VHH binders against q9y6x5. Designs and how they scored, part 8

Target 1, 379 residues: q9y6x5
Amino acid sequence: LPPKLLLVSFDGFRADYLKNYEFPHLQNFIKEGVLVEHVKNVFITKTFPNHYSIVTGLYEESHGIVANSMYDAVTKKHFSDSNDKDPFWWNEAVPIWVTNQLQENRSSAAAMWPGTDVPIHDTISSYFMNYNSSVSFEERLNNITMWLNNSNPPVTFATLYWEEPDASGHKYGPEDKENMSRVLKKIDDLIGDLVQRLKMLGLWENLNVIITSDHGMTQCSQDRLINLDSCIDHSYYTLIDLSPVAAILPKINRTEVYNKLKNCSPHMNVYLKEDIPNRFYYQHNDRIQPIILVADEGWTIVLNESSQKLGDHGYDNSLPSMHPFLAAHGPAFHKGYKHSTINIVDIYPMMCHILGLKPHPNNGTFGHTKCLLVDQWCI

## First folded at step 1 (VHH)

Design a51 (framework vhh_7uia_1)
Fold by ESMFold2-Fast, scan of step 1:
Structure a51 (fold): chain B 379 residues (1-379), chain A 123 residues (1-123)
Amino acid sequence: as target 1 above (379 residues)
Amino acid sequence: QLQLVETGGGLVKPGGSLRLSCVVSGRTFSTYAMAWVRQAPGKELEWVSSISRSGGSTYYEDSVKGRFTISTDNAKNTLYLQMSSLKPEDTAVYYCAAVEYGSDFYTPEYDYWGQGTQVTVSS
């Protein structure tokens, strides 16, 4: 019997939400499984980059999804979250569902995970849903469980993505306890629905389930804005991405643009591409622009306008506010084990091990996740 | 205490051949699965090739497949990497690595590392 794995992401689920709010269904899941309290994600701490890092085990400079909005200087193509269907953007890495389908003659299934509705290296997830934010969690869950139970060749790897609590985190900010309590309770109820559905279908005892997220959330304010228009005119550059990491493509000499920006705000670091800190692993890709602006936590870069966001992410990946968690349950995992931290790139080699797949070269370290697994020696 | 010592690196012209060796001492060699991992200037560690404890299974990164051969001599406690048709892109520090137990072929999770040996491919 080949092992099966369901990977679930709740977008923007900040790790310390687990300490500040009640999650009875998630806590029951963890009690009979494992919890990693903090997952150190990759920079920049954005949705598309980190979701692709989870399934490739690579830093953004290596897998090529370096932001939610991108420009490739070699091909002169533009990417946005509204037109992410071009395989060009995704082809710098091989995600786990592609490897699963090609190595083992098995099927993959996907409900909205970034990249799963795109043919990557001429391979698309065997079963998938075209991305549509209006599709309910229940419909996504219904399709995933149907495919897990009724596929030939069998679905051994499945993904399920949900946009909350990210959307509400942006709207209300993580410090709005009243609204965030309501949102997080709804997410816990969805986790309860997921577990109940798997139990009713006879899948629960033999399925490995990972619940994780791509990033956290931090509080923003109209009192913490960086107005880029006060420092540089639009005629000097093309804006590829704005906030909290701005990607600047100069229309004039790069040094002149840098000099106009370097004293713009005490709450923003301005980097020439070659000066981006090595610890970010955010330099060696044509889609990383010649000048990058990095706002301090809670600061928003704007173009002579107010920001409506009360929460945001994308900030320095050393910030605990940017970290998600990982919880898992199933035959591959210990019961009642808590682990302090792993890197988000470590998830990929762990998943490959569980599925019996040979991973592509990656930036993860399998030893970091050994103690989660029953078939490993973890002293 | 396990020690890994690499030798055989050097300067070679494109299209040339070179054999790297790694002598293992301190514990029984046949306890370990072995690998070669390289690091080009300014790049991440890149897994190159692995061999099982018995020598019965070998694995290669796609860019070296057909050009490189990994092998072991258990009597000499030595791991080899025979490199042929070398390209400038193969220029890197090559590390010998060992795994005592677990899944040694799924990730570059290695318990022991050598000091590295420099391979430079240029005219």
Scores: ipSAE 0.000, ipTM 0.091, lowest interface PAE 24.6, mean pLDDT 87

Design a52 (framework vhh_7uia_1)
Fold by ESMFold2-Fast, scan of step 1:
Structure a52 (fold): chain B 379 residues (1-379), chain A 121 residues (1-121)
Amino acid sequence: as target 1 above (379 residues)
Amino acid sequence: QLQLVETGGGLVKPGGSLRLSCVVSGFTFSNYDMAWVRQAPGKELEWVSSISTYGGNTYYEDSVKGRFTISTDNAKNTLYLQMSSLKPEDTAVYYCARGKYLRTGSYFDYWGQGTQVTVSS
């Protein structure tokens, strides 16, 4: 039997939710598997960038999905949630499902993971669902499990994406214990359904399952707004992305725009592209704009208007509130092992090892995840 | 001035249907994602549904999936919410809202005055 892997993402699942809420089904999963308590994601801590980093092992400057809204100065193309189907945006890297199909005669399956409904290097997952938020978790799970059991060549890599708890985190904020408890209980029940479905279909004993997320969530407030219109007139720049990391394309001299922004707010850092901190690994791509504004945790950048968002992400990746977790179970993984921290880019080379694939050059370090695996000597 | 004007609310019996409309002015409709958000008496704002004015991507809160349909008429700068199989718990003031980052649900920055929907015998 070839090794098989199912990669599951619950968008916006902040790591410390595990300590503040009850997850009986997830805890049963972890008891017979492994838990990484914190995953240090890549900057900017947004959905599309981090989902693509998980499956490529690359920083955003290297894989090219540098934000949820982007502008490419060379081609003059604009990327947004509505325009994510152009292969141009995704072709700067090779995601694991493409490698899985090309290195051996294997199939990949996808239920709505970002990028899986786009042909990348002329290759699309053998089985996939076009993105549609109205499709239930159950329908996504039914399709994935059908494809895992009934495909030739065999499906050896499968992905499953779910929008919660991110949507509710934005709506209610992570500090709303009543609403977040309800949402997180629903997610735990979905994890229970996942495990039960895999057991019923005879997949559980031989399938490696990773449950992870792309980022966390922090509390926002109407009292923590940065009004960009009080800093600079719209005629001086084009706004590519707004909050909490603003991407500024100057219409006049770059230094003049920088000087107008530099001292605007004590709750925002202003960087010329070449001065962006090296620890972010967020400089070497044409889609990163000449000036980047980075709001402090919990602060929202606005254009002379209010914001009703109670939770957000995108902030500095050193912040624990921005970190997800990783849990895994299956024949490749130890049982009952807990690990403190890995980098999100480390997931890719670990998955390549489990599947027997040769990884493309990447920013991950296999040594960081080897202690999770039964076939490795950890020390 | 930026305006969002909701119409179409009213009293309906359980199992009934209503269509809400929102006409927008003062901004280019197609440059923004649009949403419906509701507030039940004594409760906080609850996001209901969102739509991208490009691509037609739609998103729904779990409790309304299969019962509500969001749509746009870009030529008329109008957002709609078709509500069916209405329940007493759908009773709320429904707000038309402007937003962004549609895949992640609900960054909302501007609202209309709201239209009252009451589901009762």
Scores: ipSAE 0.013, ipTM 0.391, lowest interface PAE 7.9, mean pLDDT 88

Design a53 (framework vhh_7uia_1)
Fold by ESMFold2-Fast, scan of step 1:
Structure a53 (fold): chain B 379 residues (1-379), chain A 122 residues (1-122)
Amino acid sequence: as target 1 above (379 residues)
Amino acid sequence: QLQLVETGGGLVKPGGSLRLSCVVSGFTFSNYDMAWVRQAPGKELEWVSSISTYGGNTYYEDSVKGRFTISTDNAKNTLYLQMSSLKPEDTAVYYCAKRGYSWGPTKAFDIWGQGTQVTVSS
């Protein structure tokens, strides 16, 4: 009365971390809720694209956030960091918080989720925080719970984003068990804090909570570098994005640039835009460059330099190392149910159902998530 | 039952104009991205222009920017391509298409129309 939903993302939380490390607080959450073991994300397996796919139910070529670094060939605009608040980049889709505010007399709240500090279709989240990585999880949680409990019209949809374990995954690599164990234990403690805060404020029993992530992480190495400078001179192209998916804008004939790159390394694939595999759904947008380079898992594309990244993501979305998980708890969800796999675009129509919203046209399939829900039958 | 019917093609002189129309039945434009693609004799399919349902945004291949305009009339369930300053290299069969789904059609666009021939020649 009315249904409420909190969507939480821990950036870069690889699905198999759940099997290799202890998560007592998350396991208690799952015991009385649901777990989806693998979420197949969209290509490119990067932060901004996948966070926007979660809240729109669309592939990247449809919602327009096609990378963390973008160039739009039609308008000649550049997008290269999380502080770019130009609505132009975000206006190719309608995220769920906008729909939530426009279909009913309801509010949305956001703590740092990508896009929530931008007016999209002239609508900004009712309550939001401007992106700032230095703001603690505790402060984000305090603001979200305050808004959930003390707003009119009522906040029915809230989001909370946290940068870990992605930052540590890049720094240490997912195979560094000592450092990753420490980071993942801290995340589990934050989940415990979240649940305890919601219980103390009387929110827990009537709130639907989804905990998920945008992508996983794979191990990189100084022994697995692709030096782009060894194959092509900078005078031939403008580099829009580098690794592990390079976005190439030719300064000369496209065919000549392609011919210089196509046999550069056995550890990357080179595609003309029209030859990008259909299964990626990464072709039909002006922000997708004329040539893309896709590195094999664990390989890093560099410009005559070493890479300090011991972990990375952005690779082929069929790779299990790129997959996050989804856990959920609340009145909409079954208790103690485990599901194997959904697509990340399926989260949006499920959330619309929980909130009683009419979804915008999307690439998700409600049938894939209905087994998670108490008011549905999965037969 | 889904059908796409393209009209408006023909023979024009260089510098001339044509308007292509694609009348759609069995679905609504607002549910799908719509596109024009073309195929010149003996060549591969080339994407020309798209219109997005999610922002109303229009997109063009570089060689047609400023010369072609894509638009829709949702009341008439019709997709248009207004072509101006036509060049001999624009000679092709023009098709209208809509987007498919991820575990459905393997191509990004499906439901191709019959096509309409555009010939630019003196």
Scores: ipSAE 0.000, ipTM 0.121, lowest interface PAE 20.0, mean pLDDT 86

Design a54 (framework vhh_7uia_1)
Fold by ESMFold2-Fast, scan of step 1:
Structure a54 (fold): chain B 379 residues (1-379), chain A 122 residues (1-122)
Amino acid sequence: as target 1 above (379 residues)
Amino acid sequence: QLQLVETGGGLVKPGGSLRLSCVVSGFTFSNYDMAWVRQAPGKELEWVSSISTYGGNTYYEDSVKGRFTISTDNAKNTLYLQMSSLKPEDTAVYYCARPYRSGFTKYYFDYWGQGTQVTVSS
């Protein structure tokens, strides 16, 4: 009977939401499981990069999904949409579902997790759904639970992705308590539905379940805008990504573009690629542009326009507002244990241990997650 | 004031063609990705197509690929959707949108227009 794991992501679930709102269903889940209060994600703190880091254990410069919008200078290819299914973008790493299928001759199942509808190293998740935001949480859950119970070889690794609270975080901002309370209560109800479905189907006692997220959210404002058009003419560069990390491809001499930008705003840092801080682990990839601009928390980079978004992410990964949480329940996990912090890249080697897989070389440290697991000792 | 105005919708028979236009005012749209999204009666909003601000790359929902073409006229601040081989399931209100982020397109649109109705019936 091989161990089974379901990995669930609620996009943009800021860790501090757990302290500022009530989550009765999630709290019941945690009571008989584990909670990691903060997960330090990778830079940049965006959806595709961090979701791929969770399942590969690699920094963005190593796995190649360096932003939600990318340009590869060697091949001249562009990536700017969640429906871009070119394996080229995903082939710099081996995600856990591929390892699961190839090492143990087991099946994987996926409901909308980024990358799972793409053949990576000629291997696609055994069961998957093509990305479609219109598919309900209930339909995603129905497919995942069906595949967990009715598969040969058995499904041992399953993923489930949901777009909230990220969409509402952008629309209302994380400080809008009325709207965020409504959204977060709905998410807690979905967690209750998940647990109830697993119990009804006899899966709950023997399934390991991880609930996590890729990043947090910070409040933005019309009073905190950085207008690039006031600093440099757009004829001097091609814009690959805009905010809060702008990726600049110069059309003229790189030094001239850098000199026009370097003192543009006190609320933005300007880096030549080789000067990007080592702590970001965001330098050694052809998809990282010659100049990057990093806005201060809550500041939005614009092109001579206002911004209607009230929340955003992508900022410095040392910011607590950018951090998600991790909660887990199942036979592999302690009951009632609370842990302070892990790195998001640590999730991959922990999941490999639970599934009995040999991890590919990665940037995670298994020792950081040992305290969560019943078959391990921490100190 | 930021404004998107869609036109070009109408009633067409299956297999027919329509060209939708979106006139953009209040911003320089050549600096932004632009998208077409649609909503069929009683259904959720569906992303149809996007065009990027760099490289001119175009992306399509699988059901419209090969039948629809997205394009821009930067001098006129206008986004187009050329629709061919129209099917009854293409019946929807079509909206011009500016996505403010790459990724999950349904949730990342600002500056929605009023929409233009496309009806495909015999």
Scores: ipSAE 0.013, ipTM 0.392, lowest interface PAE 8.2, mean pLDDT 88

Design a55 (framework vhh_7uia_1)
Fold by ESMFold2-Fast, scan of step 1:
Structure a55 (fold): chain B 379 residues (1-379), chain A 121 residues (1-121)
Amino acid sequence: as target 1 above (379 residues)
Amino acid sequence: QLQLVETGGGLVKPGGSLRLSCVVSGFTFSNYDMAWVRQAPGKELEWVSSISTYGGNTYYEDSVKGRFTISTDNAKNTLYLQMSSLKPEDTAVYYCATKYGRLSYSPFDYWGQGTQVTVSS
């Protein structure tokens, strides 16, 4: 029987939540599997970019999903969370489900992972659900498990996406222990449901399962706002993305816009595209705008000092608050092993190894994940 | 300066129709997803509908699907909500908002003042 992998994402699951809240079901999963305590994600630390990095092993400048809001100056196309189905945006990389379907004559299945309801290089996931936030976790899980058990050619790669705890992290902030404990307990119960369902269907012992996330969450405040309107009139630029990384397209001379912004706030760094720090790997793509503003952790960029967000993400990827975790269980993984840190781009070549796929060129390093795998020697 | 101004609310009978409008100023409208959210008396805030201001992709809460239509006029920076077959349970203050993150359960960054819709016989 070919190896099978289910990749599960809980959006916005900050790694540090594991130390501050109780997760009995997740802890049982980890006890019989592996835990990576921190996953260093890619910059910017946003949902669409990092979900695509997980399944391509590429930095955002290389896979082309560089933000949740993007603009292409040549075609005048806009990308957003609700305008994400044009293949143009996704075609700069080959995600793992496409490779899985094309290399080995295997099927892929997807419950709402970003990009899976889009034909990419003329290939769409064999089984998929169109994105709809109203669909329950249970319905997503029911479809995934049905496809894993009842498909020919066999489903060997499956994805499952859930919007929490990101939505609640934004609404309440990660430091609201009362509301976050309620939300995180519900997520732990969903993990328990997932394990129980896989056991009941006879899938658990032979299925590799990865539980991870795209980013963390940090506390924001009405006392930590950067008002762009106090620095520059909006007639001088087009705003492509706002906070905490603002993407600025100048309507006048770029240097004039830069000079108006560069000393606007001590809590924001202003970069000309060519001056963006190399460590971000966020420079070599036409979708990255001529001027990028990067707010300090917990600071929100606003146009009129109105923001309802008590938590946010998108900040510097070196910040531990921006890091998710990775837990995994299955025949490919050791039992009871804990690892400190991997890069989010390392997940893709590891998954390719588990599935027996030849990875496309990528920014991950297989050596970083060797210690997780039973068929590898950990040096 | 960012401003969102809602109009078009009022009193209607069950089965009636209303069109809400939201005029947006101070940012590039086509770069943001726009939403209608509502709050009924004594209840929590409820997301109603969202639209990409570019490309016209639309999304609806199940209870309003087929009855409400969200649309934009990008040249006028205006968001609309056409409401038909109105029910007493649609009684609420309706707000237009810009959104951050994924649809539904996502917090909204900027809110208007709201417009009251009352459905009663």
Scores: ipSAE 0.014, ipTM 0.360, lowest interface PAE 6.8, mean pLDDT 88

Design a56 (framework vhh_7uia_1)
Fold by ESMFold2-Fast, scan of step 1:
Structure a56 (fold): chain B 379 residues (1-379), chain A 122 residues (1-122)
Amino acid sequence: as target 1 above (379 residues)
Amino acid sequence: QLQLVETGGGLVKPGGSLRLSCVVSGFTFSNYDMAWVRQAPGKELEWVSSISTYGGNTYYEDSVKGRFTISTDNAKNTLYLQMSSLKPEDTAVYYCAKSRTYWSGKDYFDYWGQGTQVTVSS
């Protein structure tokens, strides 16, 4: 029987939450599976870029989803979470569901994973839901399990996306123990519901399940604001993205804009595109703007006003606060194994191996995840 | 320069109607989800409705579904909330909000207007 994989993302699930809160259902999942304590995501540490890196194994400069807000100077097109359906933005890479459908003549299913409601290289997920944040976790789960059991050709790759704990992390901040405890308990209950549903439907023993996230969360404050308006007038530039990584398109000479910004705040680094640190792998794409501002952890870039966010992400990917975790269970995975760290781009070649797919060229290293897998040697 | 200006609030009787308007400036209107959020006296902020300005897709809190209609005029950079069958529990300050990260859920907004007061009373 062909191997099956369900990939689940809880947006903004900081790895450190596992140390500070109780997760009885997730703990039971991990006891009979594997845990990767930290996943080093790609820069910038934002939702669309990292979700696409998980399913392509590529850095953002290579897959082309370089931010949650993008501008293409040649076509004059704009990208955002409300304007994300143009295949133009997604066509610089081939996500795993496309490979699954084309290499093995199998079906893919998707409940809300970024990009799955867009035809990419003229291929859309076989079963999918158009993005709608108001659709319950239960409805998403019901559709995914229905498609896993009742598809021809069989669904072998399925994705499920949930917006929490990211939404609450932004609203309350990750240090609000009272509110975050309530939110994280609800997520643990949803994990319990997921496992119970899969057991009830006879899927649990033969399905590989990965639970992961795209990034973490850090505490922000009204005491940690960088007012961009105090340093440069709006007439000198077009703002493509604001915080915590600002994407600046100059309306005047680039050097003049850079000189107005370079000493704006001790809590922000200002880079000309060619000076962006190589370790970010965030330079070689036309969608990356001529000047990038990178705020220090917990600092928010604003335009002459206060920020409503008590938590945020997008910061330097070396920061542990930006890291999610990965847990997995199923016939491909060892039982009771803990691993310290992998790179988020390593998830793609691991998933290709589990599904028997030939991966497209990618930035991941299969060797980093082989210790998780029963059919691999870890010595 | 990024600015949201709400108008159209006021005092109405139960069962009445109001139309709120929000004029936006300083950003590309069609690139962002726009929302209406409200805060009743002594209560937390409550999301009311959102619209994808690109696709025109609309979303509503259950308590207002069928009574409120969100819409945009992209040429005028204006967001509207048509409110019908108003109830005393709809009394709140209504804020126009720009969502940066819709995928992060309906309570995440990175820019607010100053608000407009709606009072439903006999």
Scores: ipSAE 0.000, ipTM 0.194, lowest interface PAE 16.2, mean pLDDT 88

Design a57 (framework vhh_7uia_1)
Fold by ESMFold2-Fast, scan of step 1:
Structure a57 (fold): chain B 379 residues (1-379), chain A 122 residues (1-122)
Amino acid sequence: as target 1 above (379 residues)
Amino acid sequence: QLQLVETGGGLVKPGGSLRLSCVVSGFTFSNYDMAWVRQAPGKELEWVSSISTYGGNTYYEDSVKGRFTISTDNAKNTLYLQMSSLKPEDTAVYYCARLGKSYYTGRSFDYWGQGTQVTVSS
């Protein structure tokens, strides 16, 4: 039977939640598996970009999903974040489920991972669910486990996505211990349900399971707002994305727009595209706008209105508050091993190795994940 | 310049109907998914319904399925919630909300109005 892998994402699961709350089911999972305490994600630290980086091993400038709201200067197309199914946006990279289906006679299954309901390079996951936020975790899990156990050719790669704790992180903020405790306990219970379901179906011993996330969360406040309207009139630019990374398309001379913005707030950095720091790997793509504004951690960019978000993400990827974790269990992984840090782009070549796939060129380094794997030399 | 204004709440007896309206301004309505969320006395905010303003796809919390209908008029930048067969447990302040700029935060919102009170006799 070929090796099998289930990749699970809990959106917005900040790494340090593991230290501040109790997770008995996740702790039992880790005890017999591996934990990476911090995953350094890609910039910008948003849902769509980081989920696509996990499955391609590429920086955002290389895979083309550079934000949750995008504009392509060459084709004049606009991407909206909830319902754009145009393959154009996703075709700059080859995600692992496409590679899995094309290199071997294997199937892929998806419960709502970003991009899995879109044909990419004329290939869509063999089994998938169209995105619908109303569908329960239990229904997503039921479909994934059914497909893992009852498919021909066999499902060897499966993905499962869940919106929490991101939704509650935005609503309550990560510093609301009472509300976040309840949300995180529910997530731990879902992890318990996942493990129990896999055991009952006879899948647990032979399935590799990765539990990870795309980013963290930081506390925001009505006291930390940057009003863009106080610095520049809307007639001078088109706003492609707002907060905490604003994407500005000038309607007049770019230098004039830059000069109006550069001293707008001490809590925001203003970059011409070519001046974006190299460490972000966020420059070489037509979907990155001519001027990018980057708010400091916990600051929200607004247009003459208050923000009701108490938590947000999208900030500098060097911030520990933006980092998720990775836990894994299965025949490919050591038992009871802790690792400090990997890059989020390293997950892709590791998954390709586990599945026996030849990875497409990518920005990950397989050596960074070797210590997690039983078939690799470490130390 | 971003604003959401709810109207249409009121007092109604069990089995009755109400139509809530939300007029939005300051953003391109069709670029965002919109939602209705409610807060009953002493309870947390509860997501009720969402609509894709571009595709028209609608989603409902289980307790309101078959009783509530969400819709839009994109030309008027207006979101509606038609409520029928109202129950005492539907008593809440109803908020019009813009869903956040994350593809997958269907229960999260980044802007919301001041709310409109719906009261159903217990």
Scores: ipSAE 0.012, ipTM 0.298, lowest interface PAE 9.0, mean pLDDT 88

